# Ledger of designs, part 4: VHH binders against PRELI domain-containing protein 2 (PRELID2)

Target 1, 189 residues: PRELI domain-containing protein 2 (PRELID2), of Homo sapiens (Human) (q8n945)
Amino acid sequence: MGVSVDVHQVYKYPFEQVVASFLRKYPNPMDKNVISVKIMEEKRDESTGVIYRKRIAICQNVVPEILRKSLSTLVILCWKKVSILKVPNIQLEEESWLNPRERNMAIRSHCLTWTQYASMKEESVFRESMENPNWTEFIQRGRISITGVGFLNCVLETFASTFLRQGAQKGIRIMEMLLKEQCGAPLAE

## First folded at step 4 (VHH; framework vhh_ozoralizumab_d1)

Design E2 (from E0 with G33N)
Fold by ESMFold2-Fast, scan of step 4:
Structure E2 (fold): chain B 189 residues (1-189), chain A 127 residues (1-127)
Amino acid sequence: as target 1 above (189 residues)
Amino acid sequence: EVQLVESGGGLVQPGGSLRLSCAASGFTFSSYNMYWVRQAPGKGLEWVSEISYSGSSTKYPDSVKGRFTISRDNAKNTLYLQMNSLRPEDTAVYYCARETPEYWFSLLEGSEPFDYRGQGTLVTVSS
């Protein structure tokens, strides 16, 4: 009743550089689907030093184009009758907790669009690598669950799996590009 | 469906040894740092050991350092804890646990970074 994708990446760059690149990730020419990102809330905990941020991202809805391209005629006809999927933009909420003292950052994102029919969630951590303090581990879990669309649930979840994998790969590629451009070559062993 | 199944617990005399195993399924085991934690009768949960996803780095509290060794076999999706020179105070239920992003929020509140725990395996050290 859902699909999930787990990502584990080691960036051979210090934590502070990786976090700085992440916070500057969008807008980016490699991902034209992200239209805007706005900070809605920011708080610093004076005792712990933890910085909380809440951001809203507005993204182009590419689901109709993906479905049109990939599905059989019968499924396309049924999808055309589901007007609820035809919104122009998708809104994503991102919460992050940056701990500069412990050199870790937790990020939680979820889709604000289609909440009655789909759950789209992403949880991520950047942290100092246990293997080398000059490296950063990135662990991410994306999950999409679709309900209330009948026989299309299985079909849409099959596409959700591919969508999550492609998104994760693009995200890693963008981060590697930004780190190389802004911080130079990665720190080898 | 994430599952962790511990085994290898039992009764052992002081100074003896035991090896615990944890069989993991339902996730990419080789991508996650893993923990062993324990709970003694009438006590709170205590961190015992941590191992990096590759197995290259391990951490231990002073209470078990030099006596316990954590290891993993990523090909078999299995986590191990070799316990040597066991003491009566090591008597506890031992749990295998996985880190997730969800549990990193609990670290900011001073909680242990636990994900799914198995049912546990009982270790009793007595003569």
Scores: ipSAE 0.011, ipTM 0.324, lowest interface PAE 9.5, mean pLDDT 75

Design E3 (from E0 with K59Y)
Fold by ESMFold2-Fast, scan of step 4:
Structure E3 (fold): chain B 189 residues (1-189), chain A 127 residues (1-127)
Amino acid sequence: as target 1 above (189 residues)
Amino acid sequence: EVQLVESGGGLVQPGGSLRLSCAASGFTFSSYGMYWVRQAPGKGLEWVSEISYSGSSTYYPDSVKGRFTISRDNAKNTLYLQMNSLRPEDTAVYYCARETPEYWFSLLEGSEPFDYRGQGTLVTVSS
């Protein structure tokens, strides 16, 4: 029905450095579409040491520009019918659970702006690599579902797939740059 | 690099008003939430007010709610704090601080949770 993109990346840096870089990721000159990130809630479980954090990110809505560039009659009809294309910014809610004792972190994000026509969810995990304890494994799954536009669903799913893939690749590039700038060269066995 | 310069502090009598300003440079001011924090003589840092990147959301502790108003001018890269009905308990050095997505990062390093660059501006409320 919808579209999904899966990412698996190994960062050749210790877990603590990767998590620190992730939390410093925005704002960043490589991603001008992320306007702000705000911490809304923070809790620590004293028995387990697990840290829960909720953030709200505000991003520029780039979907109208992508659709306008297509110059397609079908895309223009979709734009008139789908209200998500009219908002200037998109809000994303991010929840994270950091477990420093087990050296893993789970992250869940979803779009607050898109409603009856689309939903977007992302789930990510950072964990100590099974191949080398000084490396960090990153797994991310992004999903967008689009409904309520009938025969135009196929067109919108193509754009959604492109959006998720480009976002994932940009995120990886930003993380690699931050890790090199702040932590030096990648670690080898 | 990143620079925050506070101004507008001074000596005022109880019940008086002051307006603080913070001039920001070296970063995209309109992309960050901003804080005012204060430190009374011999005491720790206290959160005073918070404003979202756009200015649409503001937050206050009960100690200043209804008396203080935070605002920003993104075109001028300037943050403001309007302080009314001042009390002796408001005597402190006031700092402008940029919200960082680094609270958890600072815990990993043992750093302070508030990121501020200025020397602050002293507000003295005394009769």
Scores: ipSAE 0.000, ipTM 0.109, lowest interface PAE 16.2, mean pLDDT 71

Design E4 (from E0 with S106E)
Fold by ESMFold2-Fast, scan of step 4:
Structure E4 (fold): chain B 189 residues (1-189), chain A 127 residues (1-127)
Amino acid sequence: as target 1 above (189 residues)
Amino acid sequence: EVQLVESGGGLVQPGGSLRLSCAASGFTFSSYGMYWVRQAPGKGLEWVSEISYSGSSTKYPDSVKGRFTISRDNAKNTLYLQMNSLRPEDTAVYYCARETPEYWFELLEGSEPFDYRGQGTLVTVSS
């Protein structure tokens, strides 16, 4: 049910630099679909040192533009009856658990706006690479599923698949740009 | 490069004692829980003991509880297993293993609770 994308990337930079770049990633001129990101909650566990953050991202709803470009006029008139497609922006909730002692960070994201007709979930991990302690592994699983919009389910899931793949690749490119800009050349060996 | 190197195995008589050591390198040892696991000849891998990153929590199966003690020295990046009252059925290759982070285990279906283990050290209990 739905579409999913898995990513495994090695950043040849220390964990602390990668995490700092991730937390500064948005808003970014390279991704105009992300409008704002705000920290809603932050707390630190004194015994473990784990830092929990909850952030809310506001993103442009690109589905109406995709449908206008890809479908016939008659089909476009039909999708206007689906209320979820009329919202100008979507909200994503991100929870993260940063463990500075273990040099790892877990991230969970999901869409708040699309709960009735769609779900969008993403799980990610940054951790010290098992090959080299000065490198950082990034593993991510994203999933989108569409329900309750009839014949549009298959159409929207096709676009969702492309959106997830392109989003993941754009995210990696933004991270690499930020790491090079702020931290210099990647560490070899 | 993550490395775990076990030592201290050997031949011992029933009722005897051995202390195994595991030297860890290539990662922040003090940030990971650790395991001892064993494999008897012709058998599968069996969990023997676990210890939290700080050393404050330990767990054992009933088969070794009261006889084996796991401990660690984070300053020396070393894991230990004190084995007392050894029995012929304790004969196995003993491996130290690094705990797989909980969320990494969640993301990778079929992941094992430990992600790295050493080459092992043979313990033979016979008269």
Scores: ipSAE 0.000, ipTM 0.110, lowest interface PAE 15.5, mean pLDDT 74

Design F1 (from F0 with L108F)
Fold by ESMFold2-Fast, scan of step 4:
Structure F1 (fold): chain B 189 residues (1-189), chain A 127 residues (1-127)
Amino acid sequence: as target 1 above (189 residues)
Amino acid sequence: EVQLVESGGGLVQPGGSLRLSCAASGFTFSSYGMYWVRQAPGKGLEWVSEISYSGSSTKYPDSVKGRFTISRDNAKNTLYLQMNSLRPEDTAVYYCARETPEYWFSLFEGISSFDYRGQGTLVTVSS
């Protein structure tokens, strides 16, 4: 069993502005939950112009707070039994492929923490909209599957779906704010 | 400079009411979700209430649900917490806090956290 969230959003901004806004905020020195981000690999394919990046991020584990904020009696009853989730940090791996010539970018992320109990994956694509070349289409799929914790598999997967849905909506809102902040004003030059 | 200034705390008897206010400046208030969090003597920070950037969605823990109401006035850059039926266990310093944007992985962008909080306002519930 597993849970997934699919997102499709159109940003009415050119591809280059959307990608620049996305990359400009990562890493963000103001992020309280991000401890470190390291670029492990970065290479450019001279034939295609595709830029590949691999990053590893270490983040504060905020999953316990998400579960508490769900206000579920079931979560409260099971909380004392969920010590395996009480690790201090979460480690994430991100790979991205930016194609400036074809105006698309693919991103794949997965969680390196809890791999014995959970598979947490995200795939995202930014691409030029088919309807208008000055618009950018964003498609994202997040998936979480939990195994090996017995009775808690279904309980944790139920709350994982809320986590993914809230994350997707917040991500859209943040991108809209960044685009207005960085690109909504008249062009400087 | 991001600045959050809480007011409205004080001494109140059990069963009484108080209204807290938070004046925000130095950022686009209407673009951020906001929280009230509290810290009781000798304890860690506890989430009290949450409101979306537009004010259309609010959340509360069971400990205050039905007794506390969070609201905001985006035109005035002000956040409010109406506290009714106060109990001794509500005694704490109450902080206004701004949501932390988590940008680098969309899978974690929905995780609620805060990066700035004010100086706090003390609420004491006793006879």
Scores: ipSAE 0.007, ipTM 0.208, lowest interface PAE 9.1, mean pLDDT 73

Design F2 (from F0 with G33N)
Fold by ESMFold2-Fast, scan of step 4:
Structure F2 (fold): chain B 189 residues (1-189), chain A 127 residues (1-127)
Amino acid sequence: as target 1 above (189 residues)
Amino acid sequence: EVQLVESGGGLVQPGGSLRLSCAASGFTFSSYNMYWVRQAPGKGLEWVSEISYSGSSTKYPDSVKGRFTISRDNAKNTLYLQMNSLRPEDTAVYYCARETPEYWFSLLEGISSFDYRGQGTLVTVSS
């Protein structure tokens, strides 16, 4: 059960530049759906140098628009009748562990909205590329698991796959834009 | 359904050689860095080798460097480990593993992380 999507992207920029761009990613003109991002907690481990951050993002509820694009009569009918889908905003929690000494950063995100009905999780890593130390690898896995929705499972699994893929692609586009604007041309092999 | 199936293990004398294979399915093999890890009797998991998604970059710990060679065939979705000059301390179950975004291993354990490992193949080095 559930749906997962894997992403592997190489940014031809040094780790420090990629991480800096990621941390400055929002607010961004290319993503009007992110309303705010607030840092809730930040700690530095004195011995390892690892920096932990916890952030909460508030996003516009784009689920109704995505479901409308599906062209499914049953899906459209259901979201109009299910009040749980009609929240104005979606809240996401993000935890990150930045290790500047080892040049890697791990990120864990999950949705705080609709937790009784669905689990939406993403794990991501930025790290120095094995191919070239001046490049950065980005690896991400997203997973959506839905409970209590028997006859809609196939429709919701299709929606979940599309949602995860589109989210990942949008994130990559925003990062490439920021890196090009901030750091110039990608580094050659 | 992600599957990794190891083969090629067996009994070999010290100084001998073995080639392990890992057949991958259920994911785009050419998009992932791959690992070999091993677990000796009564010990924890030990990273043995790592190969980039393209096959152009490899990495080894000092314990096997110069003796083991990792390679891959992306057209066949297969990972290999050529093991030469085997020693009794190389006795272990060897696992094929796919790189993962899971943070707990890459940052907290001091080892490259993986989300799936295969069933393993036993390598016994003894006279």
Scores: ipSAE 0.000, ipTM 0.243, lowest interface PAE 12.8, mean pLDDT 74

Design F3 (from F0 with K59Y)
Fold by ESMFold2-Fast, scan of step 4:
Structure F3 (fold): chain B 189 residues (1-189), chain A 127 residues (1-127)
Amino acid sequence: as target 1 above (189 residues)
Amino acid sequence: EVQLVESGGGLVQPGGSLRLSCAASGFTFSSYGMYWVRQAPGKGLEWVSEISYSGSSTYYPDSVKGRFTISRDNAKNTLYLQMNSLRPEDTAVYYCARETPEYWFSLLEGISSFDYRGQGTLVTVSS
């Protein structure tokens, strides 16, 4: 039951540059599937300096296209039998807590689509590295659980596991590209 | 125009090795992740390996992990697949493929697709 992936990455760039690059990640010229990102709520805690933001992203549902290219006939049949997965767009909610005084940022994302049948969540932390204050540590956990489709729960979770793992690596590559374009070469040890 | 040209396939005995190459042209090779995929006779496509645009990250399914190594030379616009300890079940046409641009949420970023693949190179593992 349920699948997860864990990421631990060190970016050899100061916290402020990494956070700025992350906040500029969308619109991303490498990503044609994000339709819009809207800030729904933003507030600052005057005592702590923490900045809270809630954003909603609307993305194209590319799952049908990917499943057509899958080797698994069973995966394609699952998609055809579970019509509720055939929606035009996927909506994602992101909450973030940026603490510029402590040089850390927590991010919590979850899928608003399919909530009665699936839980799709990511939790991420950017923080100043304990080994070098000019480096930034990134820790991310993604989780997918499917509960409402009976015997198909394990089949769909097995399918999701492959994409979750690949997505984690792609996220790292996108950030590396953005940091190099915006900030130049990584800082020396 | 985007073009991918595979080479290096052939007949090899079980336990043998082959090195496949893919020459890319018509796009900025160093900006895209790349895949090796294969298709055995009468079967669908199977993902064999993935490499990031910089070459720093690779992926292998359990069926080839420890036996195959993907690498790239961005200065030469070339992708490689080193195949060791080949088995009869590795018999397939091997294709080089360019990944579709990525997205930021892990599930969506994990949805791998490709918009171009080459003509393929045949690998036959038999005695």
Scores: ipSAE 0.012, ipTM 0.227, lowest interface PAE 8.6, mean pLDDT 73

Design F4 (from F0 with S106E)
Fold by ESMFold2-Fast, scan of step 4:
Structure F4 (fold): chain B 189 residues (1-189), chain A 127 residues (1-127)
Amino acid sequence: as target 1 above (189 residues)
Amino acid sequence: EVQLVESGGGLVQPGGSLRLSCAASGFTFSSYGMYWVRQAPGKGLEWVSEISYSGSSTKYPDSVKGRFTISRDNAKNTLYLQMNSLRPEDTAVYYCARETPEYWFELLEGISSFDYRGQGTLVTVSS
């Protein structure tokens, strides 16, 4: 069982500017749920020019807040029995491969905190737009897989869908704001 | 071009107060944590205060806790340090500093050539 959300966005800005904005996206006043981001590893492949980066993000666990908005006693009681719902913060591991020669960047993200009952994975690509070389295409696929928790299924699926959707919307808004502030108006056709 | 410009330092008597300001430009100020550091004559750099990007979280070492207050105005791209109950041992050059940017961002934008610390402002506490 799983939930997935796909995002396809065109940023009317050059590849280098979009990727730079992505890497400095957090901390950000528009998303106080992200507490910190730390670089754990950074390496360059001399033969390909690819730059590998591993980052760990610490974020507030928003599940208790989402469940509070649901006034169901059953939903609240389920929170008491599932460790995934009790941790104050979640940790996300992000790996990226920036290819300056091909003008693309692949990103893989995993939730480290929810390993017992759920896995959350995101795959993203920034690449030069085929429509205009001064534009950047962003494609992201987020997936949450829930394992081994039968009767909490509907609660966790509702959370998963809301979490992925809200994350995507906030991410797009933050990127648009940073690109305008850092790079000026979007490039015209 | 990234710039941090400190002001507000001067000569003050023990027990007095000063307010330092740091004008930031050339980057998105509201996206970075900021801090104040100082260097007393003949000593190394000492962390004085830290503030989150939103201003919601601040930290201080015991040496200044209760006497100094860090704040920021993101609309004006300005960082402040209110210093009260000043002591002779607070005599130092005070620097405004920005949270270290991502290495990759520096590489692409050439920002690694810039100073992430301002020029400093001298605070002298003496009678």
Scores: ipSAE 0.000, ipTM 0.109, lowest interface PAE 15.6, mean pLDDT 72

Design G1 (from a15l with L108F)
Fold by ESMFold2-Fast, scan of step 4:
Structure G1 (fold): chain B 189 residues (1-189), chain A 128 residues (1-128)
Amino acid sequence: as target 1 above (189 residues)
Amino acid sequence: EVQLVESGGGLVQPGGSLRLSCAASGFTFSSYGMYWVRQAPGKGLEWVSEISYSGSSTKYPDSVKGRFTISRDNAKNTLYLQMNSLRPEDTAVYYCARETPEYWFSLFEGSEPYFDYRGQGTLVTVSS
């Protein structure tokens, strides 16, 4: 069993601007959970022009804060007894494939922390919109599945689903803010 | 080894023009957005211009907008900054910098500095 959150968004900006905004480091006063990012591998395919990148991010573990905000005493007690979730930092691996010729980009990320008991994955695609070449389609799928903690699988997955949805919505708002600041008003046609 | 080598700096009179170049090596230049940043004597670093990896998008702060133009030649691994209508306050060491990629995860969001590598710089002095 697992939980998933799906996002489909059209940004009324050209592909190059959307990808540039997405790949650019920008100060964000709302969230400062990423501690470090290191590029591990980078390659360009000469025949296709596809640019592959692999990087590892070290992030602050926000699960304790999220669960602490729960009004449920049972959730708080379960957190205190489940040592598997009490790590200080979370490691994420990201792979991306940017195709400038076809005007699309695929991104795949997964959590390296908790791999023995949990799978946390996110897949994203940016592509030129079929409706208008000056617009960009964004599709994202986040997935969390938990195995090996027995009775707690359903409890943990229920909370994971709620917070994945909240994270996806915030990501869209941040991208819209970045595009407006960097590129101006959206293109109507 | 990532290497960025700036050139083209010098002494120029107010109202003059200058073109800076940056030769990149040790990485896939066409895969990265690039920046020009500057540091005036006794001041911190200031962002001057940016360009996307494809060259399709450029950005400037109001202090140089309309006067400076960033461009790139991916076939030659070279970044350029055309500076027109130079002012005494443009006096600074100009650095070529490589953009640090950015990614937002659904569970983890944050920010870091704009660039990860910069060159040794080239001095631009605007004086009579």
Scores: ipSAE 0.000, ipTM 0.130, lowest interface PAE 14.0, mean pLDDT 73

Design G10A (from a15l with S106A)
Fold by ESMFold2-Fast, scan of step 4:
Structure G10A (fold): chain B 189 residues (1-189), chain A 128 residues (1-128)
Amino acid sequence: as target 1 above (189 residues)
Amino acid sequence: EVQLVESGGGLVQPGGSLRLSCAASGFTFSSYGMYWVRQAPGKGLEWVSEISYSGSSTKYPDSVKGRFTISRDNAKNTLYLQMNSLRPEDTAVYYCARETPEYWFALLEGSEPYFDYRGQGTLVTVSS
């Protein structure tokens, strides 16, 4: 019944550098699953300075490959019967609210593909660390719930757990690499 | 509260020099890139120079390259602009500004950058 992953990370870099690196995160040659990212909408609130941005990401559908690599012939055969899940690409919608005055940013993502069969959601916050204003705290929660594909619901949710863990870890690695490349060594203090 | 206070402006003759200073407070100065921007009478904001948080990287537009030098002293929370070989077209109010994500967003999108954190400015007049 649903699968989630929680991330709590401190980047020893100022908020502004972390946010800039996040916006450069995709497309990235280190993550071949993300094919393209397009900005659909951008608005600025003049009174608060908050910038709202909506992006659409097109990602490779890796579900067939994950299932193909399984040791279960039955899972593979059952996957072949569910043609609806064999779309070539997955579309994700991302909304972000950047508050440069308060030095925080909220991000919400959800899957636009398979909306009748899967709920795939991610919420993230970047904020100035309370321990050190030169550090940035990152909190993220991803959730996947699969319904409407019969007995495969529980099976696919088992693989979704691995997918979420690997995705979160890859995201952290990409951010750390971009921060080192763009901003130099982490700030000890 | 972020505060930036510029000083060092004045009246100089063409070919003269001035050194501008910007005193920063209310944030960790050493963690931010800094900019100098100017506004000539009746014109928009023009980017003049930028410097990385460490001081290791500086950039200039062709209009001032070779004549202006940006520098910083992170121990004193102070930004400097050394202006040499001044010309009448350098006449403007000069502002120091702090790097923000909006500035990066504008640059990444190929748009004109925003300077949301800037000081009151210091007037530089180049006239005979």
Scores: ipSAE 0.000, ipTM 0.127, lowest interface PAE 15.3, mean pLDDT 73

Design G10K (from a15l with S106K)
Fold by ESMFold2-Fast, scan of step 4:
Structure G10K (fold): chain B 189 residues (1-189), chain A 128 residues (1-128)
Amino acid sequence: as target 1 above (189 residues)
Amino acid sequence: EVQLVESGGGLVQPGGSLRLSCAASGFTFSSYGMYWVRQAPGKGLEWVSEISYSGSSTKYPDSVKGRFTISRDNAKNTLYLQMNSLRPEDTAVYYCARETPEYWFKLLEGSEPYFDYRGQGTLVTVSS
């Protein structure tokens, strides 16, 4: 009853550089749909050194643009019938747990918009690569499930898969650009 | 009022050893993590080593791992860096610095790192 996208990426850069780039990822000119990002909560556990951070991102609703690129009349008609999808902005909550000592970071994001009708979630991990300590492994799973729409679920899930896929690829490109600009060329094997 | 005074630098041949000291005053030394950073001629600051407030946890970059050892004596308010198997590329001014929570958040945000109450430094020259 849902769609998911899995990402497994190795960034040939040290963990600290990748994490720093991730935290500076937005706002970015490559993604004009991100309007603002605000840190809501931030704390460090003195005993473990783990840094918890909660951020809220406000993004433009890109569903109309995705639908414009679709040539499916059925898909467009279904979206037009569901007025709840016509909000101007999408609000995302992101929580992260950075462990500098173990060189890993867990991130959980979810969409605060459309929660009654859709669940949009991402779980991500950055960790020191087991193959090379100067590389960083990134694993992410994005999931969108649509509820309360009945017979339209399979149609709307087609949009959800496109949204997740495009978002994941854009995120990777932004990270690679930031790492190259800040840290230079990737480290060899 | 917070003061950090580095000493122990000098000229040493490749493969040699030096021990740096940092005398701290004006704050409760035993309550803060400490680190060593260095700056080679014409280059930026490079983190060299970190030690927790109790001395139970230490961290090093790969460039010095196995060669350098950071330690502290909380009773004497003194930080040390034992440098072994020195290389010409270790030539730099070495500074001690006090850890701050704000430093970590700036580093994570990709902001330029800064050093709280860095002292005058001590010059280490590795040359034959």
Scores: ipSAE 0.000, ipTM 0.108, lowest interface PAE 15.5, mean pLDDT 72

Design G12M (from a15l with L108M)
Fold by ESMFold2-Fast, scan of step 4:
Structure G12M (fold): chain B 189 residues (1-189), chain A 128 residues (1-128)
Amino acid sequence: as target 1 above (189 residues)
Amino acid sequence: EVQLVESGGGLVQPGGSLRLSCAASGFTFSSYGMYWVRQAPGKGLEWVSEISYSGSSTKYPDSVKGRFTISRDNAKNTLYLQMNSLRPEDTAVYYCARETPEYWFSLMEGSEPYFDYRGQGTLVTVSS
């Protein structure tokens, strides 16, 4: 069984500003765990205007820091016993489909590290809000499934839940700060 | 393959008006945002106006806001710039330019927009 986290956020900014801020989100002083982001592929469909982009992000493995802050002996023992979790960096693949005509953007990310033992996936959508066309709705679903680690699966799922929740909160915080700094105050009702 | 051909430039008196046209071919015009950019003698490129692929959204810098109007006719693959209340400082070669996908990825406040193709330009001289 896996762990999942769902997010629904409204940014009171036009779609174009939100997408631009998202695409320029990294590098960012607030997220030192992202080491690099490289664009691997980019193309535009000339008939629809849809822009496809594939990026690879290299991130610091934060398990050692979470271990240091953990008060749980079981979490500490889990990390120490499963050497596969001790890789120095993790790699994430992100694919995005931006549709400027329909004013929406779909994003899919998955972890390239640990694929034999875990599946870590995230799906996100930015779209024009139905409440106000000058606002942007953001929906995100993150899922982690752990298989092939055996006895320690239950302990690792507790870790995975914390990781997904903290990642989602951090991402929202960074986006709000970027939007305020680059685009000014949010648009009122 | 991709071609942008500007026309409509010329000599005008201060306070006068001109309309520039840009004929586009070799790509699906209705799928791209478009720009007008200009280059005054001895200066760099300056962004003048932008328009979305549908024509529903337009943007202007303060230097031309209220005086210039960008529009497009997707059925005719043509971009326009209506220039009113012209000033001597509007003297420049005006270029029609096609949006690049990098526009969305590199847009910065006050920065020059990124484009991948522009035309040969049309000269606008505002002088008495």
Scores: ipSAE 0.000, ipTM 0.164, lowest interface PAE 12.9, mean pLDDT 73

